# Designs tried in a protein design chat: VH-VL binders against UPF0738 protein ABC2521. Part 1

All scores and structures are predictions.

Target 1, 124 residues: UPF0738 protein ABC2521, of Shouchella clausii (q5wf04)
Amino acid sequence: MKQYKVSAIEVDEEASTVELEEEIDAQLAARLKPGKRVLVDSDQYAFIYILEDEEAFYAIRFEKNVWPALNEAHKLKTSYYVKLNEHTRLALVDMEEELVFLLENIRGNGNYGEAFEQAVNDAF
Below, numbering starts at 1 at the first letter of every chain, in headers, positions and changes, except where a header shows other numbers; Kabat numbers aren't used for antibody chains.
F, E and O are the ipSAE of ESMFold2-Fast, ESMFold2 and OpenDDE, as the mean of both directions, binder to target and target to binder. V2 is 0.75 times the mean of E and O plus 0.25 times the DockQ between their complexes.
[cut] marks letters that were taken out.
Atom coordinates printed by the task and the answers are left out, and those that the model quotes come from them; centres of patches stay.

## First folded at step 1 (VH-VL)

Design c12
Fold by OpenDDE, look of step 2:
Parts: sequence; structure tokens; C-alpha cells
Structure c12 (fold): chain C 124 residues (1-124), chain A 125 residues (1-125), chain B 108 residues (1-108)
Amino acid sequence: as target 1 above (124 residues)
Amino acid sequence: EVQLVQSGAEVKKPGSSVKVSCKASGGTFSKYAISWVRQAPGQGLEWMGGIIPIFGTANYAQKFQGRVTITADKSTSTAYMELSSLRSEDTAVYYCARAYSSSWYGHNYYYMDVWGKGTTVTVSS
Amino acid sequence: SSELTQDPAVSVALGQTVRITCQGDSLRSYYATWYQQKPGQAPILVIYGENNRPSGIPDRFSGSSSGNTASLTITGAQAEDEADYYCNSRDSSGNHLVFGGGTKLTVL
């Protein structure tokens, strides 16, 4: 699975824009759609939003370095958009809803590991 | 109901600039794109460019690149289109329209569902 | 850049079916959007995403696509359907929008 790291999150009152370390080419960007799922990588301390086309899945990685910005967006309950390239943006549909669910699930849940849980509690 | 209210008619000399405004009311502004489309007398529709206010990024038709500037003020829910170095062939009705890009949601269509009433710009010596 | 081409004019008898076609390479990659415009008025969105109708648009309007073409079909044309119809899409680059030249529909 191709993974793209988030470099920054620009938080607006209504919407947050997710910036990637690497741009996605126009052809792929045109095919991508929201997977409406967020996964947790407790080993690497990341939240992963899934994108997909007709052939494969892709990952947007929200690693620990962007959690403060992510929390800011979360507090405002913004919509989320990812900038795939200069001319293409994609809504991360259900990102907030998924995040809320995960945060609630992580808290008090030993399945993710104490260290990860603590990190999440510190950030969010 | 969302409405787009445009500024009034303009009469300009060749070589001058015109700035048309488009104010949105009755709904959200920042999450949608605003496109500018013009129509010369008796001619078809011509896309000039657009802006996504929340992102602050504008794109332009190649024909107008360097001569048109599209901006948006989120605080007033107003978009602007400035066209410089006006020529007689720039005489047209200029429309702003609220645009939705389905690419945000994984589709490949773009539509303008709310239109202003248009602003007539006449360029004459 | 890309172009969209339309027949400049078509006619349909009242109550009959007419199809307005738009052709262009970009239509292989992007859906066409259709707008209706009457004299002295701003355009009105009638079809988007191949065959989606906004609220208020009669169900006699429908859209379709095939290859490098998109079509707007009016099944059971009414007198009020007499207007100019424009197709619109992204160009082949996906970075810009382009309009067809428009089709004047006369209802006989």
C-alpha cells in the first residue's frame, strides 16, 4: 500500500487542509476517492486515513508530529481536505467522525498499548 | 436560499481595468468554489477561472492568464474578478457562479448550481 | 487545451424527444455538465455528473455519455424548453473548465 505522510495541517474554522510531503500525480489524483476509514498504527504512532481507487488502497499518514494540528482541527470539528497536488483536493469524508470514534476507543483500552494510549491522551 | 449578488454595470476605456464583485448570501461561502464565466454579445459561455475561498487558491483559463485576478474575502463572503488591459472584445456579461467539484468526493464532474445575474462590462473608446 | 463541440442548432416537435450531443476528448475522462440559458437570463444547471438532475429540473431532462461524447436528452419536449444549451467539462489536463459552443434548441 502506497503511503503518503502528512507534512502539515492548516486549520480553518470551517475546514482543515492537509498537506502531504509528496504530491500525487494528476492521473492518480483524479481517480482517488475517500475510503471513509481511519486506521491506527499504534506501533508507529499514526492515524491513517484510507484512500482508494478501483484498483488499490492508499494511506494518508497522520504521524505524531502533526497531532497537535490535528487536535486543533478536532476541537473545531472541522471538515478535512487533503491537497493531493496543485489542482486537486479531496475531502476526507468521515475523518472527524472516525477520529472521534478512535479517540474514544483508545482511551481506557489496553489493546493499543500503554505508551500509545498515553501519547494520544497527551495530544488530544 | 443561496444567492450571488454581483456589482453593477461598468463602462471602461481600452487599457483600463475592471473589478467585478460577487457577494454570497443565504449560505456557506468558504467551502465552495466561485467560478467566473463571461459571455460576449451573441456568443457562448467562456470560463475565465475560479477560486476556492477556503483554500485561497485560484486557477485561470490560459487565455486570461496574467490578465485576470480572482480573489475572495471570506469575512464578507465576496469574490472578485479583476480584468486588466481591457479591449473591446472584453465587452461581455460577466457571471459569477457557485461551483461544486465532485473530485472532492471522488467523482469527476464539476457543476455551477447558483449563478449571479451577471455584470455587463462595456469596453469602448 | 481541449475543446467541446456542439451542433449550433437543433429542432424538436412539441412532445417529441431530442438529443443534444457534446463531443470532446476530455469527455473520455470527465463528465459533462449541462446548462440551459434563455435570452437575457443567467444559465441554469440542468444536468451534472452524467445524469444527475438538480432540484426543480423536470425529469424529462436526462444525461448520458459514450466514448468522447456526452448527450442531453429531453424526452417530451415542452415549449418552455426552447433555449440555448451548453455543455461544460474539465479540459484534458483537468486544470481548467471548457464550454461547448452551445446549441440553440427550437421547439416546433
Scores: ipSAE 0.006, ipTM 0.618, lowest interface PAE 10.1, mean pLDDT 90
Fold by ESMFold2, look of step 5:
Structure c12 (fold): chain C 124 residues (1-124), chain A 125 residues (1-125), chain B 108 residues (1-108)
Amino acid sequence: as target 1 above (124 residues)
Amino acid sequence: EVQLVQSGAEVKKPGSSVKVSCKASGGTFSKYAISWVRQAPGQGLEWMGGIIPIFGTANYAQKFQGRVTITADKSTSTAYMELSSLRSEDTAVYYCARAYSSSWYGHNYYYMDVWGKGTTVTVSS
Amino acid sequence: SSELTQDPAVSVALGQTVRITCQGDSLRSYYATWYQQKPGQAPILVIYGENNRPSGIPDRFSGSSSGNTASLTITGAQAEDEADYYCNSRDSSGNHLVFGGGTKLTVL
């Protein structure tokens, strides 16, 4: 599946805009829908929001380098939008709700691994 | 809310293959992992492997590596388990189960909250 | 090995408290999940994480862990609690799931 790394998050009082390292072409951008699911890559220290179209899934990766900005958006409880290209933004529906549940469940949960739990606790 | 409906019982000859289906209803298939667990007559539960349909990549228990293939079809909300080179020891009930997994690689299956009713596979000569 | 070990059988008098144990090195790092299975039926989840109950599971069921051991405790055991109980967790590599051998609980 195609993965897109987040380069930056522009945090505002009500909304946060997620920027990607590479743009998504207009044809794909028009088809994408929010997957409403956040996963964890505990080996590479990333939170992953899932996008989808009718045929496939796509990943938006929030690696450790953007965790400070992600925590800022989380503390402000902003909505989240991803800038797919210069013309298209997509709401990351349920992003904050999924992140809240994950952060609560990672604390004290040995099933994620001690190193990952510590990294999350340090950042959030 | 979510229900897993498995395909019907199978009687197979040694050396053949069986493919069991597991159709999810009532919920978004792509949001959860699907695990396969078998139970031979009079025996305990044995995890075979699982898949997160979002990724399409399966993870297999070492015992079954090379004989089992687990796949998922997002468009039909159906997972499949195919076991090849069947032998009498493979006679068992095969369950699919929805597993909550927050893991990108599917390694963190920490509970299976919805189970199918099981598919009996009998391997007889 | 990464095997989870359970006693094959335990008994409890009606209304009394019983602990079902699960032992393995991986439990120092990972929580156990507990399943109940009655004859001819699929397993059902009774405890996940250390001590979370899904809806519909009576509050007489609880979980705990210490060292390499996880425990399922049933207080005030009822006749309907008679079943096989399986612990489940990650193996020592963290990459796969394993089940314990199961414990048959008899309520006297």
Scores: ipSAE 0.014, ipTM 0.671, lowest interface PAE 6.6, mean pLDDT 87

Design r10
Fold by ESMFold2, look of step 2:
Structure r10 (fold): chain C 124 residues (1-124), chain A 124 residues (1-124), chain B 107 residues (1-107)
Amino acid sequence: as target 1 above (124 residues)
Amino acid sequence: QITLKESGPTLVKPKQTLTLTCTFSGFSLSTSGLGVGWIRQPPGKALEWLAVIYWDDSKLYSPSLKSRLTITKDTSKNQVVLTMTNMDPVDTATYYCATHRIAYSSGPLYFDYWGQGTLVTVSS
Amino acid sequence: EIVLTQSPGTLSLSPGERATLSCRASQSVTSSYLAWYQQKPGQAPRLLIYDASSRATGIPDRFSGSGSGTDFTLTISRLEPEDFAVYYCQQYGKSWTFGGGTKVEIK
């Protein structure tokens, strides 16, 4: 699955804009749809929002370095948009709802591994 | 051809820990978009999902049972393992493992390929 | 969580009759992410319908699904002997929940 790392999150009171380390070309950007699912990479300390087209899945990776900004967006309960390139933004539908579910699922148990659970508790 | 087979103890005592193994063939859990889940069915009752683990080691647990469940995988052995602590007679059920795939055109999906199930009885 | 209530609990019909099974959700099911399964005694569930109305591979045309929001229906237009079984609905819009089942039995 092609993965796109988040470089920064610009948090505003109503909406957060997710910046990527690399731009997504215009043809792919036009095809992408929100997958409405957030997954966890506990070994690499990342939350992953799934994007899709008719052929494949793509990942937007929120690695530990952006978790402070992600927590700010979470506390403000903002909408999320990813900037795919200079001309295209895509709503990350259900991002906050999925994140809330995951944070509650992780809290207070060792199912994800001790180090990952601690890192999440420290950041959120 | 995709197949899944559940294995483990068929009888456990109250308060003990149950460990079940799902051994599968016809796919690898390193394949992007795939997951394996556990679902149980008490005799004569409805189905209840328990946990899912994905190709990227992401996990989800049933909210009501999360404190008792651990799901792990061994990709080299084509196995997924469910551990459930503090077993009680009410946990007597047929336990199924099943595939789950993130679809290219929609979000999270139903469980499409199922093992035949294994009955686990909890009695003193 | 989204609770699915199936009705009736038991539906007693003869071969050749039309069966109508209901699944009601406690809140709207996102994007109609709802599946129907058939389960015969001693067997794992078999997927019939996904996304409320799409028929799974190999499922006969007599099975059809419909509905959206909170109200969903499985219809078997003309019951065959092999159709007497228990039917479950399942939503996958927010995690996974299953309905309590409708047993379709021979009258």
Scores: ipSAE 0.005, ipTM 0.576, lowest interface PAE 9.9, mean pLDDT 86
Fold by OpenDDE, look of step 2:
Structure r10 (fold): chain C 124 residues (1-124), chain A 124 residues (1-124), chain B 107 residues (1-107)
Amino acid sequence: as target 1 above (124 residues)
Amino acid sequence: QITLKESGPTLVKPKQTLTLTCTFSGFSLSTSGLGVGWIRQPPGKALEWLAVIYWDDSKLYSPSLKSRLTITKDTSKNQVVLTMTNMDPVDTATYYCATHRIAYSSGPLYFDYWGQGTLVTVSS
Amino acid sequence: EIVLTQSPGTLSLSPGERATLSCRASQSVTSSYLAWYQQKPGQAPRLLIYDASSRATGIPDRFSGSGSGTDFTLTISRLEPEDFAVYYCQQYGKSWTFGGGTKVEIK
């Protein structure tokens, strides 16, 4: 699974724009669609939004460095858009809903590990 | 080459349900990032956004009219359907369907291609 | 709900003059989520400006948008005969709202 790290999140009242460390080429960007799923990497301290095309899955990694910004977006209940490249933005459908669910599930849940839970509690 | 066309009844009785169909060409609603929306305009009045549906079947509705609106799509037919219940003479307006092909900095949030509109009169 | 108030309601000008249209929001709008449309009689609206200041494809450079927060402006530097129409501002995000429109008519 190809993974793209989030470099920054620009938070506005209605929508947040997710910036990637690496641009996605136009051809792939045109094929990508939201997977409407957020996974948790408790070992590496990341929330992962899944993108997909007809052939593969791709990961958008929200690591700890962007959690403060992610929390700001979360508090505002914004929509999320990822900037795939200069000309293409893709809506991260269900990002907020998934995040809310995960945050609720992580808190008080020892399955994720105490350290990860604490980190999430500190950030969100 | 992109075209949209509204179709449906032009006369509706009060309390009846309006069903409008937007048939489009030049693009597919299977393409990620695309959406089709409905906007209406009473004669001599301002524009009012009603609803939008996106390629991934996500939907947004006008908060004030949400309870009366349903938007669906048939990608295979290149059609989007809007239903509006409990029609009233105040709902008399030209109804437009529109799409957005440009998704730059803000994403698919504005409408750059419009149908010609269809005048719907609600009268006994 | 964010309410957009456009002023003036009607703007009477002659070809060649500068037109300045105002759009004020009842509360702060996401700085980039503001669009302008042009509508001529019997026609569908046409997107002019998006993200407050970006011109849509095919829009002449005499059209420009500016502003942030609650105050936005559409400027037509030099009116052409075809520019006499109604102009609407729009804010967008999770919902879309339009202003009441400004009619630019020939003096």
Scores: ipSAE 0.005, ipTM 0.588, lowest interface PAE 11.0, mean pLDDT 90

## First folded at step 5 (VH-VL; from k05 with heavy chain D56Y)

Design k11
Fold by ESMFold2, look of step 7:
Structure k11 (fold): chain C 124 residues (1-124), chain A 124 residues (1-124), chain B 107 residues (1-107)
Amino acid sequence: as target 1 above (124 residues)
Amino acid sequence: QITLKESGPTLVKPKQTLTLTCTFSGFSLSTSGLGVGWIRQPPGKALEWLAVIYWYDSKLYSPSLKSRLTITKDTSKNQVVLTMTNMDPVDTATYYCATHRFAYDSGPLYFDYWGQGTLVTVSS
Amino acid sequence: EIVLTQSPGTLSLSPGERATLSCRASQSVTSSYLAWYQQKPGQAPRLLIYDASSRATGIPDRFSGSGSGTDFTLTISRLEPEDFAVYYCQQYGKSWTFGGGTKVEIK
């Protein structure tokens, strides 16, 4: 599965724009759709928004270094858009709803790993 | 062709820890975009989901049981392991493992391939 | 959590008859994320319908699902002998919950 790391999140009052370390080429960017699901990578301390096309899954990775900005967006309950390249942006549908669900499931649950739970509690 | 099979003890004493292994074939949890979950069914009662693990080590636990459950994976052996602590006679049930697939248009939300199940009895 | 109430608890019918099974949710189920399973004694559940109305691979045309929001229906247009079993609905709009089941038995 192809993974795209988030480099920064520009948080505004109503919307947050997610920037990636690598641009996604125009052909792929045109095919991508929001998967409407956020997963957790507890081993690598990341939240993962799923994108897909008709053939495959792709991951937008929110690693620990961007969690402060992610928490700001979460507290403001902004909508989320990912900048795929200079010309294309894609709405991350259900991002906040999925994040809320995951945070609730992780809270008080040492079975994600004590270190991971602590890191999430410290950041959010 | 996807197959799953549960293994583990069939009789457990109260307060002991149950460990169940799901061994599967026909897909890989490391690259497939699938999850594997555990569901139980007490005799004569409805199904109850317990936990799910996905390819990015994302885990979800039933809220009422999360303090007692741990789900892990061993992708090299095509196995998922469920551990449940502090067993009680009310936990007597048939335990199933099942796949949790992604559908492109709908997301990865239902259980489509099931193991045959294993009955676990907790002595009174 | 979303509670699913299945009715009737037991449906007594003869082969060849139409069966209509109801699943009602305590809250609207987002995007019709509702599945139906069949379970025969001593066997694992078998997925019949997903997303309220889509038939799973290998499921005969006599099985159909419909509904949205809080009210969902499984219809078996013409009961075959092998269709006498317990049927469960399951929602996956918010977490996962299962209904209590409807037993379809020979009259």
Scores: ipSAE 0.018, ipTM 0.652, lowest interface PAE 7.4, mean pLDDT 86
Fold by OpenDDE, look of step 5:
Structure k11 (fold): chain C 124 residues (1-124), chain A 124 residues (1-124), chain B 107 residues (1-107)
Amino acid sequence: as target 1 above (124 residues)
Amino acid sequence: QITLKESGPTLVKPKQTLTLTCTFSGFSLSTSGLGVGWIRQPPGKALEWLAVIYWYDSKLYSPSLKSRLTITKDTSKNQVVLTMTNMDPVDTATYYCATHRFAYDSGPLYFDYWGQGTLVTVSS
Amino acid sequence: EIVLTQSPGTLSLSPGERATLSCRASQSVTSSYLAWYQQKPGQAPRLLIYDASSRATGIPDRFSGSGSGTDFTLTISRLEPEDFAVYYCQQYGKSWTFGGGTKVEIK
């Protein structure tokens, strides 16, 4: 599964814009849709938003370095948009709902590991 | 060539439910990145966004009117339907459906293709 | 919800003059999520500017958008007869909201 790391999150009061370290080509960008699913990588300390087309799944990785910005967006309950390339944006639908669920689920849940839980509690 | 056309009753009594249909051509809501929205405009007044629906069946509503609005799509008929309950004379307006010409976004952030609009009068 | 306030309400000018329209947001708006529309009587709105400063397809270069944060501006460098209309700004994010509009009328 192709993974794209988040380089930055521009947080405004109504919407947050997610910037990627790597651009996605126009052809793929045109096919991508939100997977409406956020996964947790507790080993690498990342939240992963799933994207998909008709053929495969893709990942947007929110690693620990962008958690402060992600928390700011979370506190404001913004909508989330990712810039796939210079001309293409994609709404990360259900991002906030999924994040809220995960944060609640991580709290007090030993399945994620104590270190990861602490890191999440420190950031959010 | 993209075209949209609104249809439905032009006269509604107070407390009744308005049902409007947007029939479009030149695009399909089965195509990734497309969406259809509704915007209304009272006579001599400003524009007001009502709702939007995306190809993956995600829906957004005006916060102030959310409890009264329902938006659905029938991809096979190239139609989007808006229902608005408990109509009042203040809801008298021209109702537009609109879409975005760029299919590489996850639905419209702005609207560059509009129907001609249909005037709906709410009166006893 | 973000409120967009447009000023002035009415702008009376002659063909050939410069028009400057203001759109002020009640809170900060990401520049990528601000648009301008033109509406003539009896017609649906027409997209002019998106992403605060990008001209839509087919829009003459006499139309330009600028601004960031809470203050945005639409400029018509030299008014043509067909430019006399109502102009709306619009933001998108959690929701879509429009300004109250500025009517550009002939003096």
Scores: ipSAE 0.125, ipTM 0.758, lowest interface PAE 2.8, mean pLDDT 90

## First folded at step 7 (VH-VL; from k11 with light chain T30D G93D)

Design m2
Fold by OpenDDE, look of step 9:
Structure m2 (fold): chain C 124 residues (1-124), chain A 124 residues (1-124), chain B 107 residues (1-107)
Amino acid sequence: as target 1 above (124 residues)
Amino acid sequence: QITLKESGPTLVKPKQTLTLTCTFSGFSLSTSGLGVGWIRQPPGKALEWLAVIYWYDSKLYSPSLKSRLTITKDTSKNQVVLTMTNMDPVDTATYYCATHRFAYDSGPLYFDYWGQGTLVTVSS
Amino acid sequence: EIVLTQSPGTLSLSPGERATLSCRASQSVDSSYLAWYQQKPGQAPRLLIYDASSRATGIPDRFSGSGSGTDFTLTISRLEPEDFAVYYCQQYDKSWTFGGGTKVEIK
């Protein structure tokens, strides 16, 4: 599964823009849809938003380095958009809702791994 | 052909920890879009979701039971393990493991393949 | 947490009759997040319907799902002897919850 790391999150009061380290080509970007799911990579300390087209899944990785910015967006309960390239911006549908649930599920629960749980608690 | 089978003790004493193993075939948890969950059913009662684990080390737990639940996977063995601490007679139930898969335009919304279930009785 | 209430608790019918099972959600559920299962005694649940109205693989045409918002329905157009079982609805909203089930028993 192709994964794209988040380089930065531009947080605004209403909407946050997710920047990627790598641009997605126009052909793929035009096909991508929000998967409306966020997963956790507790081994590598990442939240992963799933994108999809008709053929495959793709991952937007929110690694630990962008958690502070992610938390700012979270605190403001913003909408989320990912800048796929210069011409395409995609809404990360249900990102906030998914994140909220995950944070609640993780907090106070060492079953994700105590180190990861602590890292999440520190960041959010 | 996807198959799942639950294994573990069928009798547990109160306050003990239950460890159940789900051994599956026909798919791999290294494949994106796949998850394995545990669902239990007390005798004559309804179904209750317990936990799920995905191809990432991504886990979700029942909010009411998360403090007692740990779910792990061994991808190389095609196994998922559920532990539940501080067992009580009220936890007597048939425990199922089941698959759910991300689908295009849908996601892990349901459980499509189930093990036969294993009855776990909690009694002194 | 979304609570699913199924009704009736028990439905007594004869083979050949039409069965209508209700699943009511405590709040609006996306249709794509609603599923139905069949469970026979001593067996694991079997997925019948997903996305509220899509039949799972191998499910006969006599089974159909419908509904939106808070009200969903499973219909068995003509009951076969093998259809007498307990039926559960299920939804996903960050977590999975099931209804209490409807037992379809032979009259």
Scores: ipSAE 0.161, ipTM 0.778, lowest interface PAE 2.8, mean pLDDT 92
Fold by ESMFold2, look of step 7:
Structure m2 (fold): chain C 124 residues (1-124), chain A 124 residues (1-124), chain B 107 residues (1-107)
Amino acid sequence: as target 1 above (124 residues)
Amino acid sequence: QITLKESGPTLVKPKQTLTLTCTFSGFSLSTSGLGVGWIRQPPGKALEWLAVIYWYDSKLYSPSLKSRLTITKDTSKNQVVLTMTNMDPVDTATYYCATHRFAYDSGPLYFDYWGQGTLVTVSS
Amino acid sequence: EIVLTQSPGTLSLSPGERATLSCRASQSVDSSYLAWYQQKPGQAPRLLIYDASSRATGIPDRFSGSGSGTDFTLTISRLEPEDFAVYYCQQYDKSWTFGGGTKVEIK
């Protein structure tokens, strides 16, 4: 699966814009739709928003280096948009709802891995 | 052809830990869009979801049972393992593993391929 | 948690009759993320319908699903002997919950 790492999150009062390290080609960007699901990569300390087209899934990776900005967006309950390239932005539908559920699911038991749980607790 | 098979003890004593293994073939958990979940069914009663694990070691637990459950995977052996602590006679059930996927047209998740199930009896 | 309530609990019908099974959610299920499963005695569940109305691969067209929001229906237009089973609905909008089941039995 193609993965796109987040380089920064621009947090505004109502909306947060997610910036990627790598620009997504215009043809692919035009086909992408929000998958409305957030997963974790507990081994690599990342939250992953799923994007999809007709044939495949793609990952938007929020690694630890952007978790402070992600927590700011979470605290403000902003909407989220990802800048796919200079001309295309895509709403990350259900991003906050999925993140809230996942943060609650991770807490308290060590069954995501104790180190990962601690890192999440420290950041959020 | 996708197949799944549950294995583990058929009898467990109260307060012991149950360990069940799902061995599967015809897909890999490294393949994006695929995961494995555990569902149980007490005799004559409804199905209850327990846990799910996806590629990237992403996982979710039933909120009411998360303190008792741990799900792990061994991609090299095509296995998913569920442990459930502090077993009680009310946990007597047939335990199934099943596949699920992020399919474009089907939204987030449903369970499409199921194992045959294994009955686990917790002594009274 | 979204609770799914299925009705009736038992539906007693003859082959050839139409079966209508109801599934009601305690809160709206976004985007109709609802599935139906068939389970025969001693067997694992079998997926019939996903996304409220889409038939899974290999499922005969006598099975159909409909509904949205909180109210969903499975219809079997003309029961065959192999259709006497228990049917479960499942939502996958927020976590995964299953209904209590409707047993379709021979009258």
Scores: ipSAE 0.410, ipTM 0.791, lowest interface PAE 3.2, mean pLDDT 88

